# Designs tried in a protein design chat: VH-VL binders against Apolipoprotein N-acyltransferase (lnt). Part 4

Target 1, 229 residues: Apolipoprotein N-acyltransferase (lnt), of Prochlorococcus marinus subsp. pastoris (q7v0g7r236to464)
Amino acid sequence: WQTNMPTREKTNFKNQFINDKLISAQKIALSNDAKLLITPEGTLNNNFNLNFKSKIRMLAGGFRNSKNGLRSSLLGYQIGDKTYSSFIDKHRLVPLGEKIPGFLNIFSRGLSAVGGIQPGSDSRFFKWKFTQPLAIAICYEITDGFKIRNAVKSGAELIISAANLDPYPRKLHYQFLSLARVRSIENKKDNIIISNTGPSGLISEEGKIIKLFDPNTEQNDVVNPNFSI

## First folded at step 6 (VH-VL)

Design u2 (from p9 with heavy chain G33N G100P)
Fold by ESMFold2, look of step 8:
Structure u2 (fold): chain C 229 residues (1-229), chain A 121 residues (1-121), chain B 107 residues (1-107)
Amino acid sequence: as target 1 above (229 residues)
Amino acid sequence: QVQLVQSGAEVKKPGASVKVSCKASGYTFTSYNMNWVRQAPGQGLEWMGWISWYSGDTTYADDFKGRVTMTTDTSTSTAYMELRSLRSDDTAVYYCARGPYEDWGEYFDYWGQGTLVTVSS
Amino acid sequence: EIVMTQSPATLSVSPGERATLSCKASQSVSDYVVWYQQKPGQAPRLLIYGASTRATGIPARFSGSGSGTEFTLTISSLQSEDFAVYYCQQYNNWPITFGQGTKLEIK
């Protein structure tokens, strides 16, 4: 699901709007026999709950509160869930152009996980019930090829790249796409890209753009990635 | 108490349009959507589509896509269904029906009284 | 889209007896099934949702069961006001679809 949402909304109105869109997206996914629904980074508000039981497994970009502060995450909803049961948190990077100090990795690795993801591993590997293992990159985590490579070596069959590129210039949108293609090529895995106002689509393990959606429109579509070399 | 009050019966010629209103009261609109269902004389029920009160999102059944427009006016608590390019087989009673969002929300617990639309030359 | 097939088309039963109405979906709809009662000149009345949950104000003599593709509405000890047309509906997928109805009439 590629969202195209305004940034200024009332809290209760936002929850209704998000739930309406998720109902529509899940029905479209079910009518096309999709097994997994993925939404961009930041799709769900902080403290968001579905007002219905999810009918499809969903990885939704959103936020969660932890003891160490707010986290940007992909939140995993199993069939029947109204709240997420799994998550993978964005690993914070120093702003563009700077290297990450080692102490940030140690600090991040101490964070507790809910739903089966262990904190502090630096891992972008995500395995949850009833899905193939995934390599997850949230936003500019795609720049860390080592972490994605390690997730693939640990058994990940597919790369999922979720982003909100709304605050960034169009030039960085193309850089994001180019990095996603590189990660697909170097790991020999398909890459599903889901972004709010940037590129969304499917990149093959050879780096070919199989499908790329118009970034200025809201779209729901099904892609069939390859899980093997 | 929950009430859905629809506009009165209408007689139309083929090719015309009809706009049926449904004034809602007695509940929290953000927890419910509005659906339109029709029933031709002596026949069963046919779902036409769904609209959210605040987001304006709609989904229309395939038979009505391109001919139907559903809208809401939250200031008057009124939902509207407009059916264009009427045919004689559009003669039916048209109902509005609310659906709660809980548990997918498409079991219709309150229905309007129905609006008979007759299409004849 | 999902076809809901009701049987029988007409069921003749004596007051005080038990009626069993069937509804079959063309593919699994889990438990997202509704039963409505409709009398002449009236809007449908919600009886059962979620395949088995009675709506508020519905007498205990109405019960629903089933999951997947086969669903049953049972009315125990029929009352004179229960003779009407009954529709099933699925709400698992868009478009929402209804069965063609079962008319319950006095034997």
Scores: ipSAE 0.012, ipTM 0.550, lowest interface PAE 8.2, mean pLDDT 76
Fold by ESMFold2 at other seeds, look of step 8:
Structure u2 (fold): chain C 229 residues (1-229), chain A 121 residues (1-121), chain B 107 residues (1-107)
Amino acid sequence: as target 1 above (229 residues)
Amino acid sequence: QVQLVQSGAEVKKPGASVKVSCKASGYTFTSYNMNWVRQAPGQGLEWMGWISWYSGDTTYADDFKGRVTMTTDTSTSTAYMELRSLRSDDTAVYYCARGPYEDWGEYFDYWGQGTLVTVSS
Amino acid sequence: EIVMTQSPATLSVSPGERATLSCKASQSVSDYVVWYQQKPGQAPRLLIYGASTRATGIPARFSGSGSGTEFTLTISSLQSEDFAVYYCQQYNNWPITFGQGTKLEIK
């Protein structure tokens, strides 16, 4: 295996590329008087930092390190932030029947009776300073209608559905869109869908697709969701 | 050390196209993006647009949308600006100017020497 | 589109005196303002960015101030080489816009 580029230089290229895209997105958002910028699941690499102070509130898909390991999250940047200041982690199903290797069994007995992995927060309600409360679904979480409904009953005024659908066939992309429409209808809330290669757009509280972008193109656009009382 | 060297002056007829080059040297070009600014004789400065060296993403000022194409060739460290359907009021000096990715991007610390494009019949 | 309005259009000043150039934005641009100097036959030269940060190699007699919509460039103790056209620019929003220029000339 031969690489012509230093490892440090490759890391700088990825971060600089993402920062360039984010600067462009924020300038477009500011030009259109947007209040919130949302990016798809997994947009930011682990330990990513902006090379500028955020000029708009941003909810960006990415990863963070936690005590329990790497988490897929939506990361919240307030105005002035270079690093995220809030987050909501993707909820993971605690695997049933999962086995810990035998040489680690002694260490795992100091953990819960059901295994070594603890679930992250399972609430999809996200209340963020200076924004309305949100219901968050990251990827497969859109299938859990109970958690989204509970977030809406707790006061969430908008559903945000973020996904990375790159590895999945188009049939699953259509299923994701259909589920997002169902969540909008059953909760009577607008749903903003943001994905990198799948559907992105705005679904009304009646399930109508207000806007849907081409899944194979990178786009920045402004939508005006309806917040219910 | 940092240098932006542009192609030479050109004379064109109305309706023609012009492609101005800007070769970058003396810095890590991946730390900056490229902007094009023009100045008509005796007039002020007018921003034409912006291009990323990484992705080729562009944003053009409204007056030039549909007539301008900006590109880069990273293998030669050269940026290009092509202006089509030239009119006599496109007579100007055309500058390339780098903008850093750091801290919001569009303060131009280095400019090319300028390329005079004269459009006359 | 954010309009940058410079005043005065022409400023006649003697060497050794202070010059104050004004730039107003049609809406807030925070501190994302640049000042350039341009001499005949040359490309613009960056003086100030971020409203008040002096670019590398710019003499201390150049200073910038302001935030929001109103910005000033002050040149203390003018030198003979300072007589040129000065432009302000905002970089808060696309499209990038420049003021129309202030010509600083010898009285």
Scores: ipSAE 0.023, ipTM 0.572, lowest interface PAE 7.7, mean pLDDT 77

## First folded at step 8 (VH-VL; from u2 with heavy chain T59N, light chain V33L V34A N93R)

Design w3
Fold by ESMFold2, look of step 10:
Structure w3 (fold): chain C 229 residues (1-229), chain A 121 residues (1-121), chain B 107 residues (1-107)
Amino acid sequence: as target 1 above (229 residues)
Amino acid sequence: QVQLVQSGAEVKKPGASVKVSCKASGYTFTSYNMNWVRQAPGQGLEWMGWISWYSGDTNYADDFKGRVTMTTDTSTSTAYMELRSLRSDDTAVYYCARGPYEDWGEYFDYWGQGTLVTVSS
Amino acid sequence: EIVMTQSPATLSVSPGERATLSCKASQSVSDYLAWYQQKPGQAPRLLIYGASTRATGIPARFSGSGSGTEFTLTISSLQSEDFAVYYCQQYNRWPITFGQGTKLEIK
């Protein structure tokens, strides 16, 4: 699912609107025989719960609270879930906007959920029941080719690149796409790109852009990546 | 009490349009999606489409794409279905229906009373 | 589009007997299957959802079973008010589709 929604509006977004959009996205995905629904970074609000039971496996960008603070994550929903049952946290935060030392959280009452994000594990390997193993890059984590290669060597069969590029200029959108192509070529794996206001689509293991959706428009579409069989 | 109250019966000529209303009351309508189903005389049920109250997203059955428009007015708790370019085989009872949001609202626990639309030349 | 096929088209049964209505889907709908009752001049009434869960206020004599492509509605000990047309409906995928109906009539 590619959303077209400003980051500021998403931070103040009503949970009911998000639930309505997720139902529509899941219905479209199921009508097209999709096996997995992926949404961009930051699609779900902090402490978000579905008001419905998920009918498709969904890997949704959002936030979660952990013991050590707020994390930006891809959240895994199995069929029947109303709360996520698995996750992978963003590790590589941008300076100042996505990282805060844990001890400052106590004294920083009123920090937005976006502004109080803590780094997660450095592994980009994600193994999830009923799906092939994945290599996950959230936002500019795609710049760390070593960690993506390690996930592929650990058995990941597909690269998923999720981002919210709304606050960034279009030049950085092209750079994100270029990095995603490099990761696909060097690891010989397809790469699915999902972003809010930037590039979304499928890049082949040879670096060819198989499909690229229009930026800045809401779209749902099905892609069929090659897994290593 | 949950109530879905539809507008009254209409008689139309071929080529005209009809707009059927469905006013919801007795529940938090934003917790349910709205669907439209029709039934020709002596025939079975035919799903026409679905609309989300908050997002305004719609999904129309293929037979109605290009001829149907579904809308909502959240301030009046009213859903609308407009069918254009009417044909004689559009003569039917048109129902609005809702379902629990938890299950996508796609099985229908409450139905409107139905609106008979007769298309005659 | 998932085609829902009901059988029989008409079922003649005496009051107090058991009626069994069948519904087949052209492809799997998991357990996303509902059953409705409709009497002449009235809107449909939800009986069963999730293939087997009775809707609120539905008498225990109505039961549903099945998963995937084959489903049944069973009405034990038929009452006079149970003679109506019954529809199955899948809600696994868009477009939502109904079966053509089974008329349950007094033998």
Scores: ipSAE 0.032, ipTM 0.573, lowest interface PAE 7.2, mean pLDDT 76
Fold by ESMFold2 at other seeds, look of step 8:
Structure w3 (fold): chain C 229 residues (1-229), chain A 121 residues (1-121), chain B 107 residues (1-107)
Amino acid sequence: as target 1 above (229 residues)
Amino acid sequence: QVQLVQSGAEVKKPGASVKVSCKASGYTFTSYNMNWVRQAPGQGLEWMGWISWYSGDTNYADDFKGRVTMTTDTSTSTAYMELRSLRSDDTAVYYCARGPYEDWGEYFDYWGQGTLVTVSS
Amino acid sequence: EIVMTQSPATLSVSPGERATLSCKASQSVSDYLAWYQQKPGQAPRLLIYGASTRATGIPARFSGSGSGTEFTLTISSLQSEDFAVYYCQQYNRWPITFGQGTKLEIK
């Protein structure tokens, strides 16, 4: 048998490693004159703070503590921030106990097993200082076309789909991409897809895949939480 | 309190390699990144590269890519810079320098004493 | 890459007077600019970071100003120990670059 329980020392070293990778990512983004850096769902640990001042606006997948428990969120960092200044919490798309396709069932069980991630607001509209209004879908939320459409009707100019697809089969990766494409077509908005080991890229408002990055071109060295047998 | 102590002066022939060490003391290494800067005799300062302690990520200036390797050993609080395929115009004083991690470690509040590397035929 | 250009190359000034050193960037570096002092046989010493913030232990006679592409280091009452070479440095983006230096010498 083996014990893979994290320690506080392991968590601290993981946070430092993430900080180093974020600095590298921000430097690359600045070298290309990017206006916004987006990271996949779950990139940042619980209670994460940057050990540096952000030099670019960043929407980072992570967790935050709220009065009602831990939330999975996209966390907004302005230039100069070491702590997030804005957020949008993941909202559970499927009520507990409903039939879930294999894709959504895996997500629901994974989120529950993480130990108390609480659902956030059901609005997918995100207005953030110094950027256009956004429609946000975190992982399985891409399946809820109604809420994304409502965000677009409220003024969202771009759809952002963030996911952590590492624990899931490749077929679910294709389903995620297909759903993102449908959301772009029905709302006539571009959709930026950011995932850890799944599809990442840009889908046009006509549903055309403008860019799709190969997950294997960046040698995945990111270790996502996994229990061991 | 804070000290960056570099290895001693070296004389090398063209085509050789040199590895300069920089031992840090008096601070916690996770609060700072390490940089290497050189200065040819009578000339200004030239940034060579940057390294993160834990991730091992590096960024090298274009003039040194392919010839330089920067490493760290966190157990001894020592940073290393190795420059290969030395040329006579690599004759310079080589400095290690640290900066606050909060500002990406890219302005340098403490410098090593410098290591003179002389490349002569 | 961002080219940093300092002027003048040499500045001759008497002790007690004001010295003004200029640094110009080829592209905006916001306020990510530092100033260093270097005396012969010594490593550089950080004077100013963030364009205007004095480093710990730096006398108040040193002040920095500017943003974007144009920056100034001012020494308001020159002391005998201030005669040295001064470098500006940008840290807005890779590669990190320095100006060519301004030598401050006794008139």
Scores: ipSAE 0.050, ipTM 0.584, lowest interface PAE 6.8, mean pLDDT 74

## First folded at step 10 (VH-VL; from w3 with heavy chain N33H, light chain N92L)

Design x3
Fold by ESMFold2, look of step 11:
Structure x3 (fold): chain C 229 residues (1-229), chain A 121 residues (1-121), chain B 107 residues (1-107)
Amino acid sequence: as target 1 above (229 residues)
Amino acid sequence: QVQLVQSGAEVKKPGASVKVSCKASGYTFTSYHMNWVRQAPGQGLEWMGWISWYSGDTNYADDFKGRVTMTTDTSTSTAYMELRSLRSDDTAVYYCARGPYEDWGEYFDYWGQGTLVTVSS
Amino acid sequence: EIVMTQSPATLSVSPGERATLSCKASQSVSDYLAWYQQKPGQAPRLLIYGASTRATGIPARFSGSGSGTEFTLTISSLQSEDFAVYYCQQYLRWPITFGQGTKLEIK
């Protein structure tokens, strides 16, 4: 779902309006036999619950309250859910000073064994019940090729790139698209791009743009990546 | 108690427009959507579309896109359906009907009494 | 568009007996199916939703069954007020569509 809602106006939207749009989006997805509905970063407000039971599996950009504060996340709704049952949180990107992979791996194994903390096998690998494993990039996370490659090495079969690009100039929209193409080529995986006002569509594992929607309109459409969910 | 009270019968000429009203009472608008359904004489039921009371979002059946406009006025609890460029085969009883939000508002537990619109030269 | 086909077009049954009305969808609608009763000069009345759930105030003699593409409305022990036209309706996909109706009349 490409929402085409300005970020500033979305902050002011009432839960009822968002619920109305979600019903329409789910209905369109079901009428086109889609198995998964994906919405852009920040589509759902803080502590958002559906006023209806979800009728399709949905991976929606939103926010969640965690024990340690508010998180920007991609939230997973199973069929029948009114609240999310799975999630993957946006992480802090630190391009300068990225850890050496071997050193980080040794640290995380040792930390898990000693401290009783379950190490994340990767920060962008996402698997939930009844779907194939995914590599998730929220907004600027697409710039971290290491994390996406690790998710693919861990078994992710598709890359999903969710963003809200409304506050950014069109040149950054093109940069986002270009980075998504690079991630598809280097990992040999299809990449579904879902943005609010920027590019949305499907990029093949060869980096070809299979489908790209008009960025200035609200659109719900189906793409068929190299695997079914 | 839930009530949906529609405006009275209308006689129109081909090419004119008609605007049917439906005044709702006795329920919470956020829990339902408003639908419009018509029935030509001796015929079955035909869904025309729905409208959200607060967002104004609409979904029109393809046969009516371009000719129908659905609106609401929350201050008077009234929904409206306007059908333009009327033809003789638009002669029908027009119903408003509500449906529960949990089921996407699309089976109809309460119906208005109907408004007969007759289109004749 | 999902076409809803009802059979028979007319069903003649004696009061006190059982009536069985059929509705077939051109594609699966899961259990997103409703049944309505309509008497002359009246708006339709919701009988069943979710294929099998009776609406509030509907007598127990009305029951619905089925899922996917084939659905049945059963009326046990017919009363005089039950002779009417009955419509099925799917609400899974847009546009919402109704069957053409089954007229239930006195044999």
Scores: ipSAE 0.125, ipTM 0.608, lowest interface PAE 5.7, mean pLDDT 77
Fold by ESMFold2 at other seeds, look of step 10:
Structure x3 (fold): chain C 229 residues (1-229), chain A 121 residues (1-121), chain B 107 residues (1-107)
Amino acid sequence: as target 1 above (229 residues)
Amino acid sequence: QVQLVQSGAEVKKPGASVKVSCKASGYTFTSYHMNWVRQAPGQGLEWMGWISWYSGDTNYADDFKGRVTMTTDTSTSTAYMELRSLRSDDTAVYYCARGPYEDWGEYFDYWGQGTLVTVSS
Amino acid sequence: EIVMTQSPATLSVSPGERATLSCKASQSVSDYLAWYQQKPGQAPRLLIYGASTRATGIPARFSGSGSGTEFTLTISSLQSEDFAVYYCQQYLRWPITFGQGTKLEIK
């Protein structure tokens, strides 16, 4: 699901709107026989719960509170869940040092706009009941090829790249797409890209763009990645 | 007492439109989705779609897309279903039905009394 | 769309006996299945949701079972007021679909 919604709406209205949109997205996914629904980074609000029971497995970008603060995460909902049952936290928020690339600096400004986010585990491997193991990159994490390769070496069969690119220029959207293609090529795995207003689609293990949605539109569609060891 | 009270029977000619109302009382309208289901005489049930009170978002069955419009008026706790370009095979009893949001509002614990719409030349 | 097929089309049973109604889905609907009773001149009444959970106010003689593609509504100790048409309905996938109905006739 590629969202296209304002990011600064009132919390109560935004939560209800998100719930209604999630029902619509799940209904469309089910009508197309999808097995997994994926949403962009930051789709769900802090402490968000579904007001309905999920009817499809869903990996949704959102936030969660931990003992040490707020975390940006990809949240896993199994069939029947109203509350996520699994998660993988965004690991690195802002790199340090003099060698911050212009690409990462732009991501850092967007990350700072969210504010108060705490880093999570550095592993990008996500093993989830009833689905194949995944390699997860949230936003700028796609720049860390070592962590993605380690997830693939641990058995990940598919790369999921989730981002919120709404506050960023189109040049950065292209760079995100290019990096996703590189990760797919070097690891020989399909890569599903899900972003808010930027590129979303499927990249093959050879780096070929199999499907790419039109940016800046709200779209739901089904892709069939190759799952292989 | 939970009640869904629908507007009265209608007789229409082919090509006309009909707008059926459903007034909710005895419960919080916004805690449930509103669905519309029809039943041709002597036949089974056919789901037409649903509407969310919160967002105004709608989901219509493909057979009715382009001909149906569902709306709500929260100030009067009333839902509406308008079916345009009526045909003789649209003759049916039209029900509004509520479902709990937790299950997408897609099984129906209370139903209106039904509104017979007859389409004849 | 998921086709819901009910059997038998008509079931004749004496009061006090057990009635068993079947519903088959063309594809798995997990446990997203509901049963309704409809008496002549009335709107449907929800009996069962989630395949096996009785709706509020439904007598214990009504029970549902099944998962996936095959579902059963059982009415133990049939009462004379149970004369009606019964519909199953799936709510997993869009569009929402109903079975064609089973008419329960009291002998």
Scores: ipSAE 0.107, ipTM 0.618, lowest interface PAE 5.6, mean pLDDT 77

